# VH-VL binders against o29146, part 1

No score or structure here was measured in a lab: all are predicted.

Target 1, 118 residues: o29146
Amino acid sequence: VYFSMKGNIDVIEDAISVSPASFSIDIAKGAHYVKEVKVKNSGGEAEIYFEDIVEGPDKSAIDVSFHTESGESISSSNKLRLPAGTADSPSETVIHVHIDVDDDAPTGSYAIYIHAKQ
Below, numbering starts at 1 at the first letter of every chain, in headers, positions and changes, except where a header shows other numbers; Kabat numbers aren't used for antibody chains.
F, E and O are the ipSAE of ESMFold2-Fast, ESMFold2 and OpenDDE, as the mean of both directions, binder to target and target to binder. V2 is 0.75 times the mean of E and O plus 0.25 times the DockQ between their complexes.
[cut] stands for letters that were removed.

## First folded at step 1 (VH-VL)

Design b1 (framework fv_burosumab)
Fold by ESMFold2-Fast, scan of step 1:
Structure b1 (fold): chain C 118 residues (1-118), chain A 118 residues (1-118), chain B 106 residues (1-106)
Amino acid sequence: as target 1 above (118 residues)
Amino acid sequence: QVQLVQSGAEVKKPGASVKVSCKASGYTFTSYYMHWVRQAPGQGLEWMGIINPSGGSTSNAQKFQGRVTMTRDTSTSTVYMELSSLRSEDTAVYYCARDYRYDAFDIWGQGTMVTVSS
Amino acid sequence: AIQLTQSPSSLSASVGDRVTITCRASQGISSALVWYQQKPGKAPKLLIYDASSLESGVPSRFSGSGSGTDFTLTISSLQPEDFATYYCQQFNSYFTFGPGTKVDIK
């Protein structure tokens, strides 16, 4: 009846980091969950997007999407632009991670791995 | 710099419980999931379960349901795996391993030999 | 549910040989496949993740390929330090390891 969903965000470059780097949630079938994540950049201007891997009894029953704070979709064809920053004053950009669970998703533990790419 | 150090070898009687520890250092303990994997003498690797060190939530392989308990202590950066109702078939080396990008286990503990004999 | 098989179970090869190890999944797993090397008495070492991505610090003679149900690990020019057992692991539905392939170097 209950199931757990876990996430982990992996960043490929030293100048770019995310907060939080991981999360854990329990959600119901048919639920829509939104997680706020801050992307920090201590380097030059960059463009990134996100890829997700879902693990669990039925990975096709979980849909993960990435959006700007204003609701715009982030993808490889519409990358998130990060302003330049420094180590002492990194730029911060808020994104929303949307997790949708199908009404017929099997119960169990699911893991979501999120990778930032340029 | 990054390492996982496990507790020493154990010898147990059938029916007893064993609790193995795994101490992490050199990275942010709560940012990465941790797995437990075992290997019986001369046999292959067998996945036992996963724990989120941040929230403490776990997911275990069906074969070990009801017998395995995973916990963590964030103040000491240590994860624990307790296996109860031990049988001779549980004789194995038990490993903890850090979950990195794409569910790859990039850092492993040195292993803890658990021997179950009558 | 998802089972992995590896072929061959063991092999012997000479230094400089090209070695290919196959991993087959009982159902489609996309690219959700990882390869490890394990030397006697030691913990496994990550070689390849996401079917074809080489882990940092791993020699370029190692490569992975495949998707769906059929995957291969290739060592282009076998070295003495490559004596080991190699395991594949899927993460499409929970976690499963293959039975391993033992590589004996002559």
Scores: ipSAE 0.005, ipTM 0.563, lowest interface PAE 13.4, mean pLDDT 84

Design b3 (framework fv_burosumab)
Fold by ESMFold2-Fast, scan of step 1:
Structure b3 (fold): chain C 118 residues (1-118), chain A 117 residues (1-117), chain B 106 residues (1-106)
Amino acid sequence: as target 1 above (118 residues)
Amino acid sequence: QVQLVQSGAEVKKPGASVKVSCKASGYTFTSYYMHWVRQAPGQGLEWMGIINPSGGSTSNAQKFQGRVTMTRDTSTSTVYMELSSLRSEDTAVYYCARDKVRAFDIWGQGTMVTVSS
Amino acid sequence: AIQLTQSPSSLSASVGDRVTITCRASQGISSYLVWYQQKPGKAPKLLIYDASSLESGVPSRFSGSGSGTDFTLTISSLQPEDFATYYCQQFNDYFTFGPGTKVDIK
């Protein structure tokens, strides 16, 4: 049996954006999913990290973590460095969003909201 | 019964600020995102922004960036939307709406804000 | 930003008619589309989510279809209480509403 999760990535600065800005997945209980996301920076060099909020039947049943392309964990104590860019040529940095679903997660619709912070 | 109850109508002069409240009841306030949407007389719906009542983080439409501020008070289960530097074009009914997985399932009754000189 | 257009902008229909309203996105939005009904002086009411899923309590005469850039809302047999303005809304890239389609009595 699968259930649907929807995500959205919010970025706090005009110079920083993400692609894709939203996604939808159908995922089974106990499964692990990885979503690739590009972070674009058209401004000066910056450091960011991510926070997530899960909405659904059991918000504690979904675990979200953020990693660099090389596998390093991104957190408030290990922020992602974004190179400087310009509007015409923004810097692009790839990250991996990992979503883990508990074996006993209730079936239903979940939403994952992701916020970039400095 | 799930409800969103908004503050009453406001009349403001150009250049002023307005702060509209939206009080939630009948559900866990911090478990659902809240949106603000406005509608000018005879016009369509326009999305303004979203707030996470749990952490207080917000994302606003580009058109309102720098003029809109969204906040919440978890002790009263209330979200607020403050719009500054009001113009006549800001005359509209302002709605708060609950996010049920990207669909807005419960709406406030609306608050009419009139901006006139 | 993703732009939504609705067709027609308005229509006149009689009770019992089949009514079709179209929503088109400026770029692909998968199935991330929602439909609302709004009556004069009232807040909007959720009808359809995820392009085709009927909200609880909404009459079965309402249905949604489509994916990608083209979406349709159908009312199979129009009732007196269905005269209203209908809005589509996308959530693939933040949130944007269509301009609305007004359904008037003929």
Scores: ipSAE 0.006, ipTM 0.566, lowest interface PAE 12.8, mean pLDDT 85

Design i6 (framework fv_indenebart)
Fold by ESMFold2-Fast, scan of step 1:
Structure i6 (fold): chain C 118 residues (1-118), chain A 117 residues (1-117), chain B 115 residues (1-115)
Amino acid sequence: as target 1 above (118 residues)
Amino acid sequence: EVQLLESGGGLVQPGGSLRLSCAASGFTFSSYAMSWVRQAPGKGLEWVSSISYSGGSTYYADSVKGRFTISRDNSKNTLYLQMNSLRAEDTAVYYCAKDRYTYMDVWGQGTTVTVSS
Amino acid sequence: QAVLTQPASLSASPGASASLTCTLRSGINVGTYRIYWYQQKPGSPPQYLLRYKSDSDKQQGSGVPSRFSGSKDASANAGILLISGLQSEDEADYYCMIWHSSAVVFGGGTKLTVL
C-alpha cells in the first residue's frame, strides 16, 4: 500500500535557501526514505536546525529527522553550521532528510512541513 | 510476524575477519533501514552500524569505522556485516535489528563473535 | 564524558512504581531529543518499549503495557521511564537511547531488581 506525501522546507533567512525547496514522494507503509537536500547560504556564517510539522490522519506515524552528510543528527543542541557565502558564490551544505513511515500508518493524505530555525 | 536470524559468528584470532548475515522475514525488507548492535559479555548495548532501505546511506560507530562494512541484498532479504581487522574488544553478541531510522523496533536473537588468541 | 548516564541498579517492590532516569551530558539539551527506551531480560534480545520527546510526540511499542510511560525532567536534563504497578516480570536491564553526533548512543543500562 502506497500514499503520496509532499514535503516543504521553509527558511527563515533571505540569504539562506534550500534546493529543492519542496518535494512530493510516494511512500509505502513501513518505508524509510532519504532525501538529499542542499542548503545554500549567500550571507554570513549561520547555525540552523530544523523542526517538522506533520499533518494527516496520524501525526505520530511519520518520523522526520535531519542529518549531516557524515551522519550526525541535526537538532537545536547540535545545529548545522553554514559557512559564509556571497550572492555570486553561495556556500553549499548537503543534508539528509530521513522520513520513516510507521508500519500501521492509516491511509490518507499526509503533508510534511519543514521549518528552519536559528 | 517479523523474524530476524543472525549467522556467521564464531571464534577468530586478532587481526582476522568474519562476515555476519541476517535473514529477514515477515515484513517488506526493502522498505526498512536495518542496524547492527552489539553487546560485550556482561556489558551494555553498543550501536555498530546502520543502512538505509535502499543501501544508499550507511552509518558507522567511530570504534568500527574503516574496519567494518554494512551492506544488504534486498533481492535475498539479507543484511550483512563484513568485519575486518578484528580486535579482542570486538568480542560480543551481534544483534540484527529492523530500524525505523535511528531506533530499532524488532531485534534478532543474536550471533556470538569471539576474538581470542 | 558519557553522552547518556543511567544508574547501574535500582530495586523496588512488587506493586510499587519505579522511575528510571537517563541523564544527558551538560551542553546537550534534553528538551529537543526523542528518547527511546529498551528492555532486556536475561538471555533475550532487547525489546523496544517506547519513545518520548513531548506529550504531543510520543509512541508506545507494540504490546507494551500502558503502565510503562515516558517523560522528562528538564531541570535534571534527564529523560524518565516510569514503570507503575511493578511485576516480577519487569526485572530486567533498561536502556535509554538517542541519536547524537555521528552515532546512535545507548545509556549504560539500569538493572531493575523486583524483590
Scores: ipSAE 0.006, ipTM 0.560, lowest interface PAE 12.1, mean pLDDT 81

Design i9 (framework fv_indenebart)
Fold by ESMFold2-Fast, scan of step 1:
Structure i9 (fold): chain C 118 residues (1-118), chain A 120 residues (1-120), chain B 115 residues (1-115)
Amino acid sequence: as target 1 above (118 residues)
Amino acid sequence: EVQLLESGGGLVQPGGSLRLSCAASGFTFSSYAMSWVRQAPGKGLEWVSSISGSGGSTYYADSVKGRFTISRDNSKNTLYLQMNSLRAEDTAVYYCARYYKDTYYGMDVWGQGTTVTVSS
Amino acid sequence: QAVLTQPASLSASPGASASLTCTLRSGINVGTYNIYWYQQKPGSPPQYLLRYKSDSDKQQGSGVPSRFSGSKDASANAGILLISGLQSEDEADYYCMIWPSNAWVFGGGTKLTVL
């Protein structure tokens, strides 16, 4: 048995965007999934972190965490530094979104909304 | 032993219909997304359609949208491709393959293929 | 323009090395994607060879010899499949593949001849 989940990442400001803006996966109970996301900045140097909102049969059964490409955890206490860029040449920073599913997670559809914060 | 076996191919007239099946064994079928990939005689690989493990999400190549429907029956460990309004350019060997989207595994297990010929 | 471009053919001698390229369309950065490589011999389905994202994020297919390896050329915006110590059984069609968004995309394939 498995369930599908969808991620959605909103831009904080016109200068900061993410690619892909959404994703969908089917995943089994107890699985660990890693999604690579690129954060683009066309403005000045910034520091951001991420918050997740999980919707589905059991919100507590899905754990979402954010990491740099090197594996460092991103949080409000350890923000991701985005280099400055321009509209013609935005800076690009890769992050890893980790999704862990509990062994006892109810089957069904889950949605994960990711909000970047300063 | 992980195995995928296609069936249902054959000769059909332009405008006709065929339904392909792919029988899976040796793994938890519902944990994998599935794809149909085709190859015309002497040509390269062309992705046709994919379906999530639950069947909740489906994806189609622009060339087959509105004509082909991908589906699955997890209780029977079987993937389907319903092909309607067939055209000569749909002539190909059709493979089924399992995969994980955006994970460490692309299409790692493939069937042997089933041949579809659209011609009078 | 094609999303992935591969040379139609490549020839190399036994024991030599062959580098097969998979060039991404302008506007699609090769640094972002997992590049999947497949080998197909006449009359057979494709066989998964490997996936390459970076040196720290790559995977070899089961039973695939270590003489097959992946890399990237950022300046050319291309993924690369390297086959070292080329053997006659390596003669085949080779395909690259990516998942850019809601679709799998294959390159046109390269026919490798070992003469």
Scores: ipSAE 0.000, ipTM 0.516, lowest interface PAE 16.7, mean pLDDT 82

## First folded at step 4 (VH-VL)

Design B12 (framework fv_indenebart)
Fold by ESMFold2-Fast, scan of step 4:
Parts: C-alpha cells; structure tokens; sequence
Structure B12 (fold): chain C 118 residues (1-118), chain A 123 residues (1-123), chain B 115 residues (1-115)
C-alpha cells in the first residue's frame, strides 16, 4: 500500500517503517548520489518495493532507483524481503537509494520522497 | 591520480573552534560522498561525519552532533569540517576519505584516504 | 555493548595463515551486512583492503594481493579476514567496518604481529 511520508513513518498495519522517508539533495549535472535508508519490520515476513516522488526544478532530469546493500535492484518484479520482527525487536534492513542526474539538469535543491508498496 | 590533502589542524584551547579543509583532485568530486574519520593517539578509528556528493545529506556521530558541521564546495573540490566547542577528547588525527562506488550502484566504503591533519585540544 | 568487536592482538608466524575476526553484536545478523576491511601501518593512513558480503558480492581493493580474502562465520556471527602466506610487511593494525543505523561503525582494531 501507498502511505504518507515523514522521517519516521509506518505502513502495512503500522508494522513497517522507513527512515528517512524523505531527504533533499543539491544536484550537480551528470552526478550520481547514493543515500542509505533503513527499513524496520515489527510484523511478519513481508515483501515490498519502493516508488519515489521527486520535487524540484526539473524532476524528469532525476532518476531514482532502489537497491539492496549488495547492489541488487529492487522493483515490483524483484521485491525486497523483510525478515519478521516484533515490536520490541524489529528486523532492520538497509537499502541504497541511487540518484542519477541528467547532464542538462537544472541545478538547485531537489526533494525525494519514498513510498513503500506491497 | 586520486589525492586528498587535509589542512587546518593545530593546537586549540577547550571551548575553541577550528575549521579543517580537504583538497581533492583526480576524480569528479561532486559525484562522491566524503567522510571525516579521526584517530586519537594510540587509539582506533572513529567515524565523525559524512556528506553526500551534492551536499544535501549529512550524517554525524553522536559524540559530535550539534558541535561539528560538515560541508563541501564542489566548485573548489574542497571538503570542510567546522569544529566548535572543542573538548580534550576531540584530540586526534583527522582524515578525510572518499567513498568509492561504480555507476552500477556498488558502494565500496572509504576507498581513498588523505594523510591526515592533527588537532590537539589542550590548555 | 559495541556493534563490532575485534580481538586486540593476534600473533602468527611468517608463511602461516592468520584469521582475523569481526564479531557483530547479538541481534545484528552478519548475513545482512557488507563488511569492509582496512590495514593501517604506523605513521600511515588506513588503506582499503576489501569488502565482503557473500561469495557473489565481494570486491578486492586495487593492488591488494590475492592472499587477502574475506568470508563469514554465521555460527559465530562474525566476518573474517584471512591472510595466507604471512609476510613481515603484513604486520599492521586491521579494522573492520559496516554501515549500521545511519553510521559508519569501525571495530576496535586488531594488531597483527608477524613473528
């Protein structure tokens, strides 16, 4: 399911949280940036993927992709498996958010929002 | 040839301030995250702070949060660490380090390090 | 408790092999993490050696000899740096590192003596 965004947010019956769920970048033309994001699961084993919303001078010039810490691409056809956890001991999984900037992208501040989906 | 050169270290009294610089060359500076790592005399490595290639994301060790500020000037290929409210326990050699990765998205940790600059906090 | 624990010292003979361990705190599964290894000699900055998550996800630093390799011991919840055919120049401090909870975390370091 699509869910609301904050630094710490819950989704799927309040069991899964993403931290941070949003961040800002100041881009350089043709650059590649990596942001690490932590996913916590206090419920049963789950499989999720991510979608992004980009706000900025030209969001079509920014490509956002999601990867496991080992570099595997995460998508609706290759979902991230989250181990089961509990409220007292949630499972933690680190993902890498990759941001590729077009050569002709307008410079300036861009905000990236992350939405987890099942 | 990838090179990192730190400067700005010195002797400062407790409560004082210092600004460290790291001059980078031999790579596209704005494309790589950068880190500051310190090492107290005779002690191990301790991560201090990291900044994304764009400068839009910063991270700090709990021990320095609120006192240190990491920044970069991509037009000058230079990384900075502004250190305020310095304490005796901040005495260390401070290294700047480049985070390596390929376009394929693999992250290689801190793959290139500078020679370090010494900060001594003492009366 | 520390996130990463390394033994303070290790001694081994020239030509032998040394296994340096990096143990993750209880509750942190070593299988999930990519472990980075660094070598530091007196008076020098750290040098990147390699990273290891799995046999399909590992990388050797430029110029690092093949006698340095990474692995994991799941039962011990530990990452391992193996140095085969020890040489005198391998005498150094060795550090492991992971990205955990929005922070780069170093182990305390192991001083390897080749004697």
Amino acid sequence: as target 1 above (118 residues)
Amino acid sequence: EVQLLESGGGLVQPGGSLRLSCAASGFTFSSYAMSWVRQAPGKGLEWVSSISGSGGSTYYADSVKGRFTISRDNSKNTLYLQMNSLRAEDTAVYYCAKVGYTYSGSRYGMDVWGQGTTVTVSS
Amino acid sequence: QAVLTQPASLSASPGASASLTCTLRSGINVGTYRIYWYQQKPGSPPQYLLRYKSDSDKQQGSGVPSRFSGSKDASANAGILLISGLQSEDEADYYCMIWYSSAWVFGGGTKLTVL
Scores: ipSAE 0.000, ipTM 0.518, lowest interface PAE 15.1, mean pLDDT 81

Design B13 (framework fv_indenebart)
Fold by ESMFold2-Fast, scan of step 4:
Structure B13 (fold): chain C 118 residues (1-118), chain A 123 residues (1-123), chain B 115 residues (1-115)
Amino acid sequence: as target 1 above (118 residues)
Amino acid sequence: EVQLLESGGGLVQPGGSLRLSCAASGFTFSSYAMSWVRQAPGKGLEWVSSISGSGGSTYYADSVKGRFTISRDNSKNTLYLQMNSLRAEDTAVYYCAKVGYTYSGSRYGMDVWGQGTTVTVSS
Amino acid sequence: QAVLTQPASLSASPGASASLTCTLRSGINVGTYRIYWYQQKPGSPPQYLLRYKSDSDKQQGSGVPSRFSGSKDASANAGILLISGLQSEDEADYYCMIWHRSAWVFGGGTKLTVL
């Protein structure tokens, strides 16, 4: 099972960063992958959710979902609450990015980009 | 408001051709895969074809492979279905549908549908 | 043999619950599939209801009441659409759908009659 990570960081509002903000996967049909992603907040308390952009042979064959470390789904209707932090000591929250690959997904390289939204 | 509007249906002779169009509005068209689904009179739903958001991947039902071509023009927010070598069994209402791929990464399947356009193939 | 099989018809009383089944062909494991459900009333296009793969991977369509829910019966190799507290407006054709072998596949549909 392969993950190739780009060194991208997505920043929202100057205070919130997501690392990694993008990565590539070499897919296996019907597979389920989990990637840990760290969210840092150097500002006040915030609520966020995530959007993804998938590039590859078939965007519809890859499902990306976001979960707390306890397994709770994160969405626009169930946002992730980020504790307050400072520039010198940002709060850190780990999320799990679940990637479900359809049984018939075209073979090839897929790139996943993650954007945090408020 | 997310809307899909089909056009181009009509009456055609067996062996003839038609091109269907689907005008999309209210969403970022290029970010979503699109599908054509048909329904013959009094029958159930039958998937015809799908195309990825970029247009780089296309898929076809076995019954239409080699005869139908799906395409899209993302600059015009329009989906197309070129139908060649039409047969009586292609008679149906053709629906345009958006394949929901949310920013949370989850697919909704076909979450928004147009009103359909009728294609009648008869001699 | 059909990939997805649905009973042609089902009748239930107002206020009761209806369980609509979508059975996958032998050799196709329902556990790995996300099953989508659609409602179609006469003269209208299909309306998306919900999708269900697991309790951690499910989603309601916009405006779909919580009395509609999805589940699976692994021993029957089937997806289930449960409609609780049946209303007269629930009378419609219901379709299940999966993505299988580079194709969206619909079941044959179940006509639900609410007496």
Scores: ipSAE 0.000, ipTM 0.544, lowest interface PAE 14.0, mean pLDDT 81

Design B19 (framework fv_indenebart)
Fold by ESMFold2-Fast, scan of step 4:
Structure B19 (fold): chain C 118 residues (1-118), chain A 118 residues (1-118), chain B 115 residues (1-115)
Amino acid sequence: as target 1 above (118 residues)
Amino acid sequence: EVQLLESGGGLVQPGGSLRLSCAASGFTFSSYAMSWVRQAPGKGLEWVSSISYSGSRTYYADSVKGRFTISRDNSKNTLYLQMNSLRAEDTAVYYCARGYRYYGMDVWGQGTTVTVSS
Amino acid sequence: QAVLTQPASLSASPGASASLTCTLRSGINVGTYNIYWYQQKPGSPPQYLLRYKSDSDKQQGSGVPSRFSGSKDASANAGILLISGLQSEDEADYYCMIWHSSAWVFGGGTKLTVL
């Protein structure tokens, strides 16, 4: 997977954290990028999905989708199940954020922000 | 169980049209990108077309651009390939495959045979 | 020039190891690509075997034995499928595949004969 990353952590309720919750990429036309994001749960079993906010020269030219490691898409109608964990031993789930770039997309820097939702 | 079942193949004259269908079951069809791959008699595999999970992005091999159209109906769990202006060199077994750009094509149907001959 | 090149055929003995190569065209750096491997037996659809990018970024297909593994030869600009402890049921056509320039590209396939 090719791109550079600047990220932070997004925490929903007191138990679930997403890292990184944002990153920047320099895109190429027609490219496909994959970013690994880790979800930690220190509380009870939960189901979540993700929303994205894209900032850049043309946000409509970028398609952001969320997938399990096996490739299944995560959405509000197909939520990711997080196993229960504790503060001392949180459950960890890796997801893949896919970024599909339109063949006619303006090149340049794009910022991707990820928000986990229940 | 995860299954893909192709239909719609047959014998057609050069310049004719066919529409292939692929019925998916055993997984959340709307969460996966899908592909068509063909194989001419005694020859290797050739990628034909792919479509994103939402249907918003489509990709085609140079050999079929302008003649073939990939589409999907997520409410019916069905993938389609509309083939127009068929040529003898389009003669092949056409496979439906569950595919992601990063994850590859991990589930394949049994194939449906298309023969273009006078 | 072809993007991916595979030898047409390869023969090996039961119990031995076979290394199947998938060479990328000059100008395409194998180091940055995921190489996907597929097995096809006569009369059957292809079966996904594995994906290999690096030792830290690889995936085995469901039910695929550990005797199938991936690697790369940087000097040859090639991806490699290693099949150890060859069995008669490994006789098949093997295809490599990459995603390049908004397209899936297959190699021409290698027919592995186990005799």
Scores: ipSAE 0.007, ipTM 0.603, lowest interface PAE 8.6, mean pLDDT 84

Design D5 (framework fv_burosumab)
Fold by ESMFold2-Fast, scan of step 4:
Structure D5 (fold): chain C 118 residues (1-118), chain A 118 residues (1-118), chain B 106 residues (1-106)
Amino acid sequence: as target 1 above (118 residues)
Amino acid sequence: QVQLVQSGAEVKKPGASVKVSCKASGYTFTSYYMHWVRQAPGQGLEWMGIINPSGGRTSNAQKFQGRVTMTRDTSTSTVYMELSSLRSEDTAVYYCARDYRYYAFDIWGQGTMVTVSS
Amino acid sequence: AIQLTQSPSSLSASVGDRVTITCRASQGISSYLVWYQQKPGKAPKLLIYDASSLESGVPSRFSGSGSGTDFTLTISSLQPEDFATYYCQQFNSYFTFGPGTKVDIK
């Protein structure tokens, strides 16, 4: 495989967590990657979307997008609906993170952080 | 109804360029990636490249590097594929296809026959 | 680049037959494989994504299995409309199609 994934949890509110919330990728030029990310909600029904932060040799060379399991794009204008859950039984929603690398991206180590927003 | 409609057949001389269009309707154009795939007569499918209609970012197959250019126009919901320095072996049906299910192509254009002959 | 091979390259079958075609990748691709059906003069049609997930509207006689390097598409009881060429496609590293398997009438 071209990459490894480190497991981190990012808590945007007391009730909502995203796992993993970051990835470390050794980049191949022009490559694409798809990563599964699990969103847990132990609170009431919520709507969220995602933003990314890229660290690495050339931040502009990496394009990150977020999709539901059915392929629908998640954005501030098309938020992901999270079912209600409880602390003992949080709802779990899987999303797919698409990472597209420019043809001319510098090779090297990149870290991608995912921030959930309301 | 979700639909991709491509431009009509083209006949070109070796060394010329061809630009094929693909007009999308029935869905949010910027929410799904678009691919270009070709098929020479009696041969299999060959992937050429992908474009993100939202930002316009592209990634092309290595075989076509330097010869293929993909663009889009969000005001007309149209993607374009331009192939330069045409050779007889570029004679093929060219398809655009929507990426709905994580790099699975669910909706395809009807195809555009490009014939390269002297 | 990841190469895909399909076997057989062609086969002849009768309506009602169980048809199995295989796709082999030159390196591990997890479950990142898609199957398409293409009829003469037509664009391909999505059948199965993520190796084993049936696309909505595709008849249940189609099924996919496999992971890693070896994948199978099965048609449990071939129907007249199933005579076509079938292609596998990987998305682990860019996108590559297999050469196709043609299913002809016997």
Scores: ipSAE 0.007, ipTM 0.583, lowest interface PAE 12.7, mean pLDDT 83

